# VHH binders against Uncharacterized isomerase mll1393: the designs that were tried, part 18

Target 1, 302 residues: Uncharacterized isomerase mll1393, of Mesorhizobium japonicum (q98kn6)
Amino acid sequence: MQTRNYLLYDVFTTERLAGNPLAVVLDCKGLDTIAMQAIAREFNLSETVFVLPPDNPKHKNRIRIFTPDYEMPFAGHPTVGSAIALAELAGESGAGIFVLEENIGPVRCAVSRHDGAAFAEFDLAKLPEPLQLEADPQAIGAALGLAPHEIGFENHRVAFWSAGVPYVTIPVANLEAAGRIRLDNQAWSELAPRKSEWAFASPYVYCRETVNHESAFHVRMIVPGTPSYEDPATGSAAAAFAGAIMHFDAPTDGISQLWIEQGLEMGRPSRIRLELTVQGGKLASARIGGHAVKVADGKLFI
Key: E = the ipSAE of ESMFold2; O = the ipSAE of OpenDDE; V2 = 0.75 times the mean of E and O plus 0.25 times the DockQ between their complexes.

## First folded at step 8 (VHH; framework vhh_8h63_2)

Design m2 (from m1 with N108Y; at its last look DockQ between E and O 0.06; V2 from the best seeds 0.00; counts 0 for: pae O 9.4 > 2, placed apart)
Fold by ESMFold2, look of step 8:
Structure m2 (fold): chain B 302 residues (1-302), chain A 122 residues (1-122)
Amino acid sequence: as target 1 above (302 residues)
Amino acid sequence: ELQLVESGGGLVQAGGSLTVSCAASGFTFSRYAMGWSRQAPGKERELVAGISSGGSTYYADTVKGRFTISRDNAKNTLYLQMNSLKPEDTAMYYCARGDYGRWDYPTYFDYWGQGTQVTVSG
C-alpha cells in the first residue's frame, strides 16, 4: 500500500465552502492513467488535479486534470487552484511567476498574495472568437423560462463565443430575471449549437445588475443534461465572454480588470477576474484569475 | 414520446456477421450523438461503439476492426455491423442516446432501448 497526500481547495473565492471545489493530489509520479481516473471518480468533483514533476526543469510542475469520466487537456479553475496550492506548498508569499505544464502545453501563471488571500492568474492561450448562432433569441428566452423583453440589455444581444470551449452568451434584463431561469433541456436541444461533435453548448446567462458593487457582471452557467447542472464558477466561459464584452461594450484601449460574480443562486458564491488588454480597439491579450483557499487535506491509501 | 427500438439480433455462427439496427423517434435524431452498449449475462453493461452527430466514431478495443457503427439521419436509424463474431460477443445489445450536455466523451448516455439479443455459437 502507498499513500499520497491530497489537498482540497475552493477556487474563485476568498471564503471556504464557496467557489468551485478542486482536489489536488500530490506526488503522482508512478501513478498510471487508470489509477488517476479512478481517483478522480472517487472524489467526484468537477475536476481533480494530479501533480507530477515537470518535463522541462525550468517549469514548476506538470499537472494532469481529470473529470470523474475522462482527462481534460486544460481547465480554468484547476489551473488557478493548482497554481495557488503549489505556490503555498513552496512557502512562497507575494508575487511569483511560473509555468505549469498541461496537456494543451505550458501555461504561464502568476501567483500573488495580499491581506491573507492568494490570487492566481494565467494568460489565455486562445482569445475568444465569434461563432455562428442560428437561433431565435425569443426561443432561447423561452428555453430559459423568460419572456422576450427579459432577453437583452443596452446593446447586448444573444451570441455564441469560444476561447476554446464555446458558450451561448445570453444577456438578461436584471438580477430578478437571472434568478428565475430554469433550463428546459428539450427546448434547448432543438436550438442549441454544439460545443463539440459530442455535446451541445451550454447557456451562459449574464446581466449588468450585480449583487456585489465591485462586480461588472452577474452570471450563471448551466450545463444541459439529465439532470442539468449549474456550475459555481466557469473560467472557460468567462474567457469566451470576453468576446461579448469586446463586441458589445467595446472598451477603450488599455488594460481593464473586471470582476464577474457567479454561483450566487446555486449557493457557492464565486468571483472571476477578467483582465482585458485592448490595443487599436481589439483584444490583444486576456487573463483569467481568481482567489482560492485551502479547505482540507488528507491522505489517499492507494 | 422518445423511443429507441432495436432489431436485427439473433443466433449466428462464430466467424459470421450480423447487423443490428435502432429506430429512433421523439427527438431530433441528427442533433445527438448515439451509441451501442452491450450486456452479457452476469456482466456489467459496456460501451461498444459511439458515433457523433457529425459522424466521428469511437470503438471499444474489444471490437475495433470487427464492428462498424453508422447512422442514417434521413431514416432516424442507427446501425451496428458486426463481423468476425466470437462467442464472447454474445450479449444483449442496447441502442443509446448520448446525454444531452455531458457527452464531452462517448461514455454518457441518458436513454437506452430495450435491447436486441445477439447469440454467437461456436
Scores: ipSAE 0.309, ipTM 0.686, lowest interface PAE 3.5, mean pLDDT 90
Fold by OpenDDE, look of step 8:
Structure m2 (fold): chain B 302 residues (1-302), chain A 122 residues (1-122)
Amino acid sequence: as target 1 above (302 residues)
Amino acid sequence: ELQLVESGGGLVQAGGSLTVSCAASGFTFSRYAMGWSRQAPGKERELVAGISSGGSTYYADTVKGRFTISRDNAKNTLYLQMNSLKPEDTAMYYCARGDYGRWDYPTYFDYWGQGTQVTVSG
């Protein structure tokens, strides 16, 4: 039996008990995959990160990301949360750039402080691309319990985008409409594109009306299934959503930073920063960033 | 139109080698992770190998050390070099476009080719 320290962070938030929860297990040298998987199952969070020494000494750490069921090559809030956790452990109070080694490869992270709160961001490995949506947009809205007139605002229309994970982006009229959505899984399964042979693309509902005036968009993401569940903060969806923003808003050349509020209705308020670099009317690069706050620490006796 | 077209499958003797290829079109190939999965009759489809847009690779334990996944972005082509083939490697091999943000197996891939048959005789 060994003793290992672990940390719990809430990611994409500055408030404890909000955002997307993350477990970070430290000093994981000597743990095999079976043990890591078992520990992840024990925590029973969407993701658990295991911190290892880097393969390249120029990098900060190697991290392995596990769901309760399987290992992931990459995920957004684990990357952000781990970057912040590791920077804090190192006593780094200023802005810094370092590399986290992940199964997907090396991920360059920038950690800084914004208004006294720790902030981390990383570049999208893949820019968003449009996908073909065959379903009737009005039917898509109906599957969420919305009337035809509640779908769309300005020139925004239902679309299908992927920056690695595909999402049906669904603009809605306002906060009231967004707050009323309820996914009909049966209807959705008949309409939604598949993201695999075994799963359907998730709805990413958004409106321009926001609770926080600093937020550019209010969003909700529902994972279809039995039962369906809502995600408090979805980095991959924000990445896909960058495509919709580019298409419908056509931001001018330069750098735009957009805050996306999520998870409000489900009681875990979150904020994701989407940074767009636009050149010649095209998206040249994009970054996902957010805050994270330590909510707990402890010891594993395994 | 998005297309993935596999080729190179065939019959090979145990211990032999075979390379399968996948020609991709209809999307920016270089920006996507790609992978190979296989499915034998009566068994579930399993991930064999994956390669990120940046070139990082993943291999299933069953093929590690024997198979090599690679890509040529200039040709929009994905490859799987298979060495030391075993009868257990007999399956339909599918090329697939990967999901980058959340790599949930079996939801790792969002588009599949029609597959190429690989048969290894004992």
Scores: ipSAE 0.011, ipTM 0.243, lowest interface PAE 9.4, mean pLDDT 91
ESMFold2 (binder alone), look of step 8: mean pLDDT 83; pTM 0.840

Design m3 (from m1 with N108E; at its last look DockQ between E and O 0.07; V2 from the best seeds 0.00; counts 0 for: pae O 11.4 > 2, placed apart)
Fold by OpenDDE, look of step 8:
Structure m3 (fold): chain B 302 residues (1-302), chain A 122 residues (1-122)
Amino acid sequence: as target 1 above (302 residues)
Amino acid sequence: ELQLVESGGGLVQAGGSLTVSCAASGFTFSRYAMGWSRQAPGKERELVAGISSGGSTYYADTVKGRFTISRDNAKNTLYLQMNSLKPEDTAMYYCARGDYGRWDYPTEFDYWGQGTQVTVSG
């Protein structure tokens, strides 16, 4: 039996008990995959990160990301949360750039402070690409319990985008419509594109009307299943959503920073910053960023 | 019954070209991302190329500029055009169904064909 320290962070928020929760287990040298998986299951959070020494001494750390069921090569809020946690552990109070080694490869992270709150961001490894959606957009809306006139705003229409993980992007008329959505899993399973035999693309619902005036979009992401569940903050979806923004809003050349509010209806308010670099009318690069706050620390006796 | 059947493999000289195909059946082909992976003896299986249901493509760095993945939804067929072949391209090539969401992990595919052997002589 060994003793290992762990941290709990709420990611994409500055407030404890909001955002997307993350467990960070420190000093994981000597743990094998089986043990890491078991610990992740014990925490029972969407993701648990295990921190290791880097393979390259020029990098800060190696991190391995586990869901309760499997290891992930990469994920947004684990990257943001880990970057902030590790910077804080190192006593780094200023802006800094370092590399986290992940299964997907090295990930460059920038950590800074905004209004006294820790902030981290990383570049998208892949830019969003459009995917074919064969389903009727009105049927898609109906599967969420919305009427035809509630689907779409301005020139925004139902679409399908992926920046590594595909999402059906569904514009809705306003906050009231967004707040009423309820996923019919059966209907959705008949309409949604498939990721695998038993996995369907998730709906990413958004509207321009926001609760916070600083937010550019209000969004909800629901993972289909029995039961379905809602995610408080989805970095991968924000990355995909960059494609929809580029297509429908066609931002001018330069850098645009957009805050996306999520998780409000489910009681875990979150904010994701999406930064777009546009050159020649095309998306040249994009970044996902957000805050994170430590909510707990402790020891594992395993 | 779900099936993926690869064809078109064979022996080709370095610098040559080859096209492999994959015939899909038993599922709605147009609703799925598809991909090609390869495995050489003693090496791990690696993703070569992927194509979304909408036609967006991904290529491994080792084949970028030389290989082209495409699909014909009307024929339920996936293709991989391989140009400027090298001895290091020698491998069993597998057709796969699924979402290549993170692009570099074959484990994201949920169904595989039996493979077609491609051998490039130096």
Scores: ipSAE 0.006, ipTM 0.250, lowest interface PAE 11.4, mean pLDDT 91
Fold by ESMFold2, look of step 8:
Structure m3 (fold): chain B 302 residues (1-302), chain A 122 residues (1-122)
Amino acid sequence: as target 1 above (302 residues)
Amino acid sequence: ELQLVESGGGLVQAGGSLTVSCAASGFTFSRYAMGWSRQAPGKERELVAGISSGGSTYYADTVKGRFTISRDNAKNTLYLQMNSLKPEDTAMYYCARGDYGRWDYPTEFDYWGQGTQVTVSG
């Protein structure tokens, strides 16, 4: 009989029972891929992480990331959550920089502790790029149950952006409009661009009005489907959204740090930090980061 | 109304070949990933093959190298060419449409046909 310890973290939150949950399975050397997939299915979370010894001794660990159905090469909240979990297990007293080996390649993570709050961030490997959106913006709004005057604010318009995973970025007038969205899957399927050969892109709804005064934007992200699923906190969408921010807000040169609130309507309040480094009016680099908190630990008898 | 209508099933000898097809209507066929699943008596339904809107394909290990999925977007038709058939391939074969953007991997379907029976003897 083999046993493995696991940790359960809520990512992109300082509060338990909020954010995006993550299971982290420790000491996974000798566990084969079939077993990892079965364990990820058992947890039935968005992703489960399996911690392995690093191939390069200068790196902290190797991690493998599984959905219940398949292995991913990289994912945002698993990286943030794993970085924090591993740093806390090591008893780190301050800021630390280390590399996690992921199937996509090495990922440099920075973890800090301040007044008992753990925070991690990583550099975007790919900066956001605009994509062509052929769909009528008013039809996109209608697919969300919104009137034309509820789509847009200031100079912000519906657009299509990717920093790896593409999202339809949809400005809405205010919190009241954001709170009323309801995705019409049939309408969406007829107008949405694709995120892959296999799937339609998801809507990423945002407004300038926020619930938390520290936030720069309030957002919602809905994965189309039967049933549709609202994600509590979406790192890849925040990465794509950095493109819309650069395009429409055109922040001045320098470093800007923005908090994006998500998940409030679905009941898992979350905060993602974007750091934007702007040089010559262009995005030179960007980071995604956030807090995570331990919720539980236990043992798997496998 | 959305319809997926399978045809081409039947009885075939072990080692033989058979093509099943699926006529699709009521949705924009070319925009969706499509797939074939099967269910033998007393067994769970299993994914056999999938094909993306762009033509990329997926096959279950149990059929890889023997089955070929294809689509004709002009005719709104999905095909499964089954070669080197074995008695364990005996099942009801279902045409399926990928879910509304949850087809990140071809294990997600949201619509199914009524199926066509394939029986492999001997």
Scores: ipSAE 0.351, ipTM 0.720, lowest interface PAE 3.2, mean pLDDT 90
ESMFold2 (binder alone), look of step 8: mean pLDDT 82; pTM 0.839

Design m4 (from m1 with D99L; at its last look DockQ between E and O 0.82; V2 from the best seeds 0.00; counts 0 for: pae E 3.4 > 2)
Fold by ESMFold2, look of step 8:
Structure m4 (fold): chain B 302 residues (1-302), chain A 122 residues (1-122)
Amino acid sequence: as target 1 above (302 residues)
Amino acid sequence: ELQLVESGGGLVQAGGSLTVSCAASGFTFSRYAMGWSRQAPGKERELVAGISSGGSTYYADTVKGRFTISRDNAKNTLYLQMNSLKPEDTAMYYCARGLYGRWDYPTNFDYWGQGTQVTVSG
């Protein structure tokens, strides 16, 4: 038997006991896939990260990302949380720009201190693209328990976007409407587009009214299931949502930084920063970022 | 009314073959991943095979190479072809509807049939 050190971070938050929690298991060389999966199941968090030596000596580390049930090729809060955790372990010399090797490929991460807390961001590998949505917006609203007049605001309409993982982006009238959503899984399964041959796309509900004055949007993301699950903070959905923002708000050329608040209703307030670089009226690049804070550390006896 | 009705079970000699089928009604069959599970006497129910809405398949290691899952969306029917049957394959076989699955196979089922008994003597 060997021991492994681990760290617990809350990601997309400056406050402990908020955000999207992440376990980071250190020094994982020699740990096989079955063991990693079992450890991730033991933590029972949205994801657990396993830190490995890099294949390329110029890179910081390789990381592997697991849900309790399967391995992910990439995920937003694990990347942000891992970048911050590894930089903090290295002290000030670990801050700056470095590469984490993930199953999807190398990911360039920038780590800094912002507002007295560690902040990390990474470039989107794929910019959002629109997808065909056949479902009736009124039926989508009904599947969320909302009336037709509660779907939409300004020129924003229900749409389907992907920056790798597709989401149905659903504008709702205000915070009151967002707070009342309840996903009818049966209705959703009969009308939703698919994200893969195995799964339906998840709803990403948003409104312009916000709880925090610094936020541009208030959002909720619900993973369909029996039971369904509300995610505290969803980086891949924020990436897809950049497409809706570009399409409906059409921000002017230059760099815009937007804070997106999520997780408030489910009790883990989170904030994701979306940076948009617009050139000639088009999205030239984008970044996902956020804060993370260490909550705990310990040892696994395995 | 949503229904999954299995049929085709029975007694078979070891080394033989059987096809079990599942007739589905009350939902849009082609939209869902589907699966077969089984429960042997005194054991927990286990997933045997799955098939996505697009035709991708999954098999448990204990049946891989011997069992074939398929679907006929025009007939709303799911099939499991079982070859080279062993006494260990004796179980009640259940059809299941997947609400959604993971990136590789169905794992979340929201409706089950009553099952069909397969008994392998040998």
Scores: ipSAE 0.322, ipTM 0.705, lowest interface PAE 3.4, mean pLDDT 90
Fold by OpenDDE, look of step 8:
Structure m4 (fold): chain B 302 residues (1-302), chain A 122 residues (1-122)
Amino acid sequence: as target 1 above (302 residues)
Amino acid sequence: ELQLVESGGGLVQAGGSLTVSCAASGFTFSRYAMGWSRQAPGKERELVAGISSGGSTYYADTVKGRFTISRDNAKNTLYLQMNSLKPEDTAMYYCARGLYGRWDYPTNFDYWGQGTQVTVSG
């Protein structure tokens, strides 16, 4: 039996008990995969991160990301949360850039402070690309309990985008419509495209009307299943959504930062910053970023 | 109405073979991943095998090399061929419709059949 410290962070938020929760287990040398998986199951959070020494001494750390059921090669809020946690542990008060080693490979992270709150961001490994949507957009909306006139705003239409993980992007008329969505699993599964061999793509509902005036979009992401569940902040979806923004809004050349509010209806308000670098009318690069706040610390006796 | 009806279960000697089938109705069978799970008395239900709509397959380590999952979309039928059966394979076998999974295997099923009993004598 060993004693290991752990941290709990709420990611994509500056407020405790909001955002996406994350467990970070420190000093995980000597833990094998079985033990890590068991610990992740114990925490029972969407993801638990295990921190290890880096393979390359030029990198900050190696992190392994586990759901309660399996290991992931990469995830957005674990990366952001871990970057912030590690920077804080190191006593880094200024802006810094370092590399986290993940199963997907090295991930470059930038950590800074904005208005006193810790902020981390990383570059998208893959830019968004459009995918073909076979289903009727109106039927897609109906599967969420929306009327035909509630689907779409301006020139935004139902689409299918992927930046590694595909999402059905569904523009809706306003906050009221967004707040009323309820996923009919049966209807959705009969219509939705697949994101993998084993799963249907998730709906990513968005509108231009926002609760916070600083937010560019209000969004909801529902994962089909039994039961279905809503994610408070989805980095991979924001990455895909960059494609929709480029297509429908056609931002001018330069750098634009867009805040996306999510998780409000489910009671865990979150904000994701999507930064777009546009050159020649095309997306040259994009970044996902957000805040994180420590909510707890403790010791594992295993 | 959604229905999954398993058949083909029975008593078989160790080392023997058995094929169980699942007749599906009430949904577009070809769009869904399907799977077989089993549950022995006093044990938790476990995923045995899965097959995607595209024909990709997954097998639990305990049955890999011995069991084969397949589907006939024209007949809306799922199959599990079980070879080299062992007493520890004794369980109620359930057909399930997959709704959600990982990139490489199913993890969430939303509809189950009533099951078919497979008993392997030692």
Scores: ipSAE 0.497, ipTM 0.815, lowest interface PAE 0.9, mean pLDDT 94
ESMFold2 (binder alone), look of step 8: mean pLDDT 84; pTM 0.854

Design m5 (from m1 with W103Y; at its last look DockQ between E and O 0.04; V2 from the best seeds 0.00; counts 0 for: pae O 12.6 > 2, placed apart)
Fold by ESMFold2, look of step 8:
Structure m5 (fold): chain B 302 residues (1-302), chain A 122 residues (1-122)
Amino acid sequence: as target 1 above (302 residues)
Amino acid sequence: ELQLVESGGGLVQAGGSLTVSCAASGFTFSRYAMGWSRQAPGKERELVAGISSGGSTYYADTVKGRFTISRDNAKNTLYLQMNSLKPEDTAMYYCARGDYGRYDYPTNFDYWGQGTQVTVSG
C-alpha cells in the first residue's frame, strides 16, 4: 500500500498559525503532473511543494511548486519552507548548506537554527531592476484610498521594480496610512503596469514606521482580483523592494540585514529577512530568508 | 457601467461555421485579457478560448484547431470564429473579461455577458 506523507509549515514566522502556509508532500517519485496539480488544488494553499529525488546526487532534492491552478518555476516561501522542512526531516536543522533543484534551476539554501527556531535563506538568482512607471503617483494613491500627502516619505517615491516578478513599490507616510489602504480594483486595473500579458502588477505598500522595533519596514502586498487578497509574506516582492531600498536609501558598502514585517493587518504576522551585499555603491548580491515552523503532518492515500 | 453584449448566435448545420461577437463598454478594453466560455444544458461552464491584452491566445483542447479568438481594440470588440461545428458545440456562449490578475493564468474572469445561444443541428 503506497501512501504519501505530507507536512504543513508556516513560513516566515516563528509562531504557528502565522506566516505564509505551505504544504510539503514527501516521496513524490511516480506522481505525474496531473496528480500533483490535483493534490495542490485539494490543499488550496498559496502553494504546495512536491519533493522528489535530485537529478544531481550532490543536491539535496528536487522540488516542484504548484498553486491550486498551475505549476510555478520558483517561489520564495516554498523554497524557505521546503529547505527547513527537509533539513529538519534529515536531522540537519542546524547550520548547513545545500541545493534544491527547482524548475528555474538549482537554488542554494542555507539552513541554520537559533534558540530552537529554524531559519533558511537563499541567494537571489536575479537582482532587482527598475522599470518605467507611467502612472501618476497621486492616482496610484487614490486607488489605495489615500490622499496625496499620505504617499511618500523622506526621498522615497512610487516606483516599479522587478527581481523576476515586478511590483509597484508605494511608500506611504506611516502605519496609520498603511492600515487604511483599500484597493479599488477598477481604478488599479486602469492605471497599473502589467506583470505579464495576463495580469497586472500588484501594489507593494511600505513605510518606515513599524510595529516591531526589530523591523526596518512595514509592508503590505495586495493581489488585485475579485475578490482581492492580501498575501501574508511575499518573498518575490521583498526581492523587488531591495531595488527601491538601494535606490532611495543608498546603504553604505558592506552587508546589511533588514527585517521586513508583513501580514499584520490581515492577521498572519510574518517576518522576511533581506540581506544586501553592497559593493561600490551597487547591489552585488542579495538573499531572502526567514523562519518556518511545523504545524501538522499527515498521510495522503493516493 | 461595465457591459459585455454578445451577438451572432443562432442555428447552424453540423460542419458549418459561425462567428460570435462581443461589444465591450465601460472599461479600457485594450488593457484586459478577454475570453469566451460556454455552458451546455446540464454541464458546467467551460473556458473555450482566451486572448491576452498583447494578443497571445489560449484554446481548450475540445476546440483547438477549429475555433479562433480575436479582438479589435479600436472597436472594443471580441470575436470567436467557430469552424467545423459539431452538435456538442451547442451551448450558450459567454463573453468574459479577465480577472484583475490574481493568478498569471487566463482561467479567472470577473465579469460575464448574458450570452448568445449557438445551436448546431445534424
Scores: ipSAE 0.468, ipTM 0.778, lowest interface PAE 2.5, mean pLDDT 91
Fold by OpenDDE, look of step 8:
Parts: sequence; structure tokens; C-alpha cells
Structure m5 (fold): chain B 302 residues (1-302), chain A 122 residues (1-122)
Amino acid sequence: as target 1 above (302 residues)
Amino acid sequence: ELQLVESGGGLVQAGGSLTVSCAASGFTFSRYAMGWSRQAPGKERELVAGISSGGSTYYADTVKGRFTISRDNAKNTLYLQMNSLKPEDTAMYYCARGDYGRYDYPTNFDYWGQGTQVTVSG
């Protein structure tokens, strides 16, 4: 038996018991994949991060990301949460840049403080690309329980985007419409693009009307399944959504920072910052960022 | 078990035509985008053509107007009709399944078959 410390963070929030929860297990040298997977299952959070020494001494740490069922090469809130956690552990109170080694490769992270709250951001490894959607947009809306006139606002239309993970982006008329969505899994399975034989792309519902006036968009992301479940903050979806924003809003050249509010209806309010760098009318780069707050710490006796 | 089995490759003279086929099994064929890629010796694998589950098509610039991708969902079969073949079309041709319904980007294809060799003599 060996004792290892762990941390719990809520990511994409400044409030405890909100945002997307994350477990960070420290000093994981000597743990094999089987053990890490078992520990991730024990925590039973969307993701658990295991911190290791870096392979390159110029980097801060190596992190391995596990769902309860499998290892991931990369994920948004684990990256943001880990960056903040590690910076705090190191006593780094100022702005800093360092590299986290992930299965996908080295990820450059910037950690800072905004209004006293820890903030981390990273560059998108892949810019959003449009995908072909075969399904009728009105049928897509119906699968969420919305009427035809509730789908779309301004020039925004149902689309399909991927920045590594694909999402069906679904604009809706307003907050009231967004609040009424309920995914019909059977209907969705007939319409949605497949990720695998038994898995479908997730709906990413958004509207311009927001609860917080500082947010540019209000969003909901539902993972299809039996049962389906809602995600409080989805970095990969925000990355894909950058494509929709570029296409429909066509922001001017320069840097735009957009806050995306998520997880409000499900009771875990979150905010993701999407930063777009536009050059010549094209997306040159993008960043995902957010806050994180430590909720707990403890010890594993395994 | 997912399987993709290519056939129809062979030797053909420049200017000639050839059709390669891919028999798919182990998944719901009609729900997936499919594609053809090729790899010549010493070159990178490249996407030649893609087709969505709904029948939308994509072609690389090098084959536009010459190649036609099609599918028969009832037979779980993908086809590539190649006309006006050129020596530079010589390659191993692979059938692949597209992820998420995408058919126009090389990185979204997986589960490659064993390939069928197409050789075009000058």
C-alpha cells in the first residue's frame, strides 16, 4: 500500500460545486495503466488526471487523462484544471506559461489570475472544420422537442463542426427554447451522425440570449444515450463552435474573446472563454480558457 | 468484426478504365461515410474520393472528372470507377470507413482494408 495525494477541482467556474468536476492524482510514478483506470473508476468523475514527471525536463509535468472506462489523449477541462492545480501547488501566483505533456503531445498552457481567481487557457491543437450534416435541421430540432420556428436565430442555422470532436451545433431562438430541450434518444439515433456503431454525435444547443449579460452565448450539450446526460462545460464543443461563430457571425480581423455560459439548467453553472484570432477573415488560431477552484484534497491508500 | 475487402485492381494501359470494389461487413454500412484512398511507393497516402451516407461526394483535384465514387447500400458495397487512367494513378487503393459521416477529409477515415493494387502502364 502506498499513499498518494489527490485534489478535486471544479473547472470552468469560480464557485465550488459548480462547473465540471475533476480529480487530480499526484505523484503517480509507479502506477501502471490498469491501476490508473481502476482509480478513475473509483472516483467516477467524467475525467481523472494522473500527474507524472515530464519526459522533457523543460516541461512542467506529464498528465494522463482517464474516464471511468478508458484513457483519453486530450480533454479540455482536465487540461485547464490540471494547469491551475499544478500552478497553485508550485506557488505560482503570477502569470506563467508552461507545457503539459499529454498523449496528444505537448500542450502549452498559460495560467494567470483574473480578479483574484485562477485562470488557465490553451491553444487549440486543431481548428474547427465544417462537416456534412445529412439530417433535416427541422427534424434535428424536433428530436430536442423544439418547433420549427424555434430553430435558428439571425442567419445561424443547424450545422456540424469538429475541432477534433464533432458536434451538431443547433441555434435556437432564445433562453426559453433552450430551457425546454429534451433529447429524444430514439429520434436522435435516426438523425445524428455516428461516432461509432452505437455512439452518435452530441447536440450542442446555443442561443444569443444569455442569463449573464457578459456571456456571448448560452449553450447546452447533451450526450446521447440510455440514459442521456448533460455536460456542465464542454471545451471540445466550444472549440467546434468556433467554426459556427466564424461562419455565421464573421467577426472582423483581430482578437475576440467570447464567454460561453453552460450548465445553468442542470444546476452546475459554468463559463468557458473562447478566444478567436481572426486574420484576413479567417480563423488563424483559437484558445479555450476558464477558471477552476479547488473543492477538496485527500489521500488515496492504494 | 468490422471488415473491408477491396477487389478489382490490376494492370491497365494509360487511358484505360478500371472499377474497384469494396465489400463491407460488421457494421451498419448505410449509416457511414465511405472513401477511397491510395498510396504509391514512396508517397503519402492520399484521399482520392469520399461519399457520405446520403450520397454526397468529394474528389481530390487530381481525379476530378475522371473518377466516380458510388455505393450500393443494399449490397454493402463501395465502388470507384476510374476512367482516363494515368501512370501517376498507379498505387495501392484502400477502402475506408468515415467517422461522423465525414467524407471529404483524410483524417476522418479509419478501418482500412488490405488494399487492391492498380497499375497503369505508360
Scores: ipSAE 0.000, ipTM 0.256, lowest interface PAE 12.6, mean pLDDT 93
ESMFold2 (binder alone), look of step 8: mean pLDDT 84; pTM 0.847

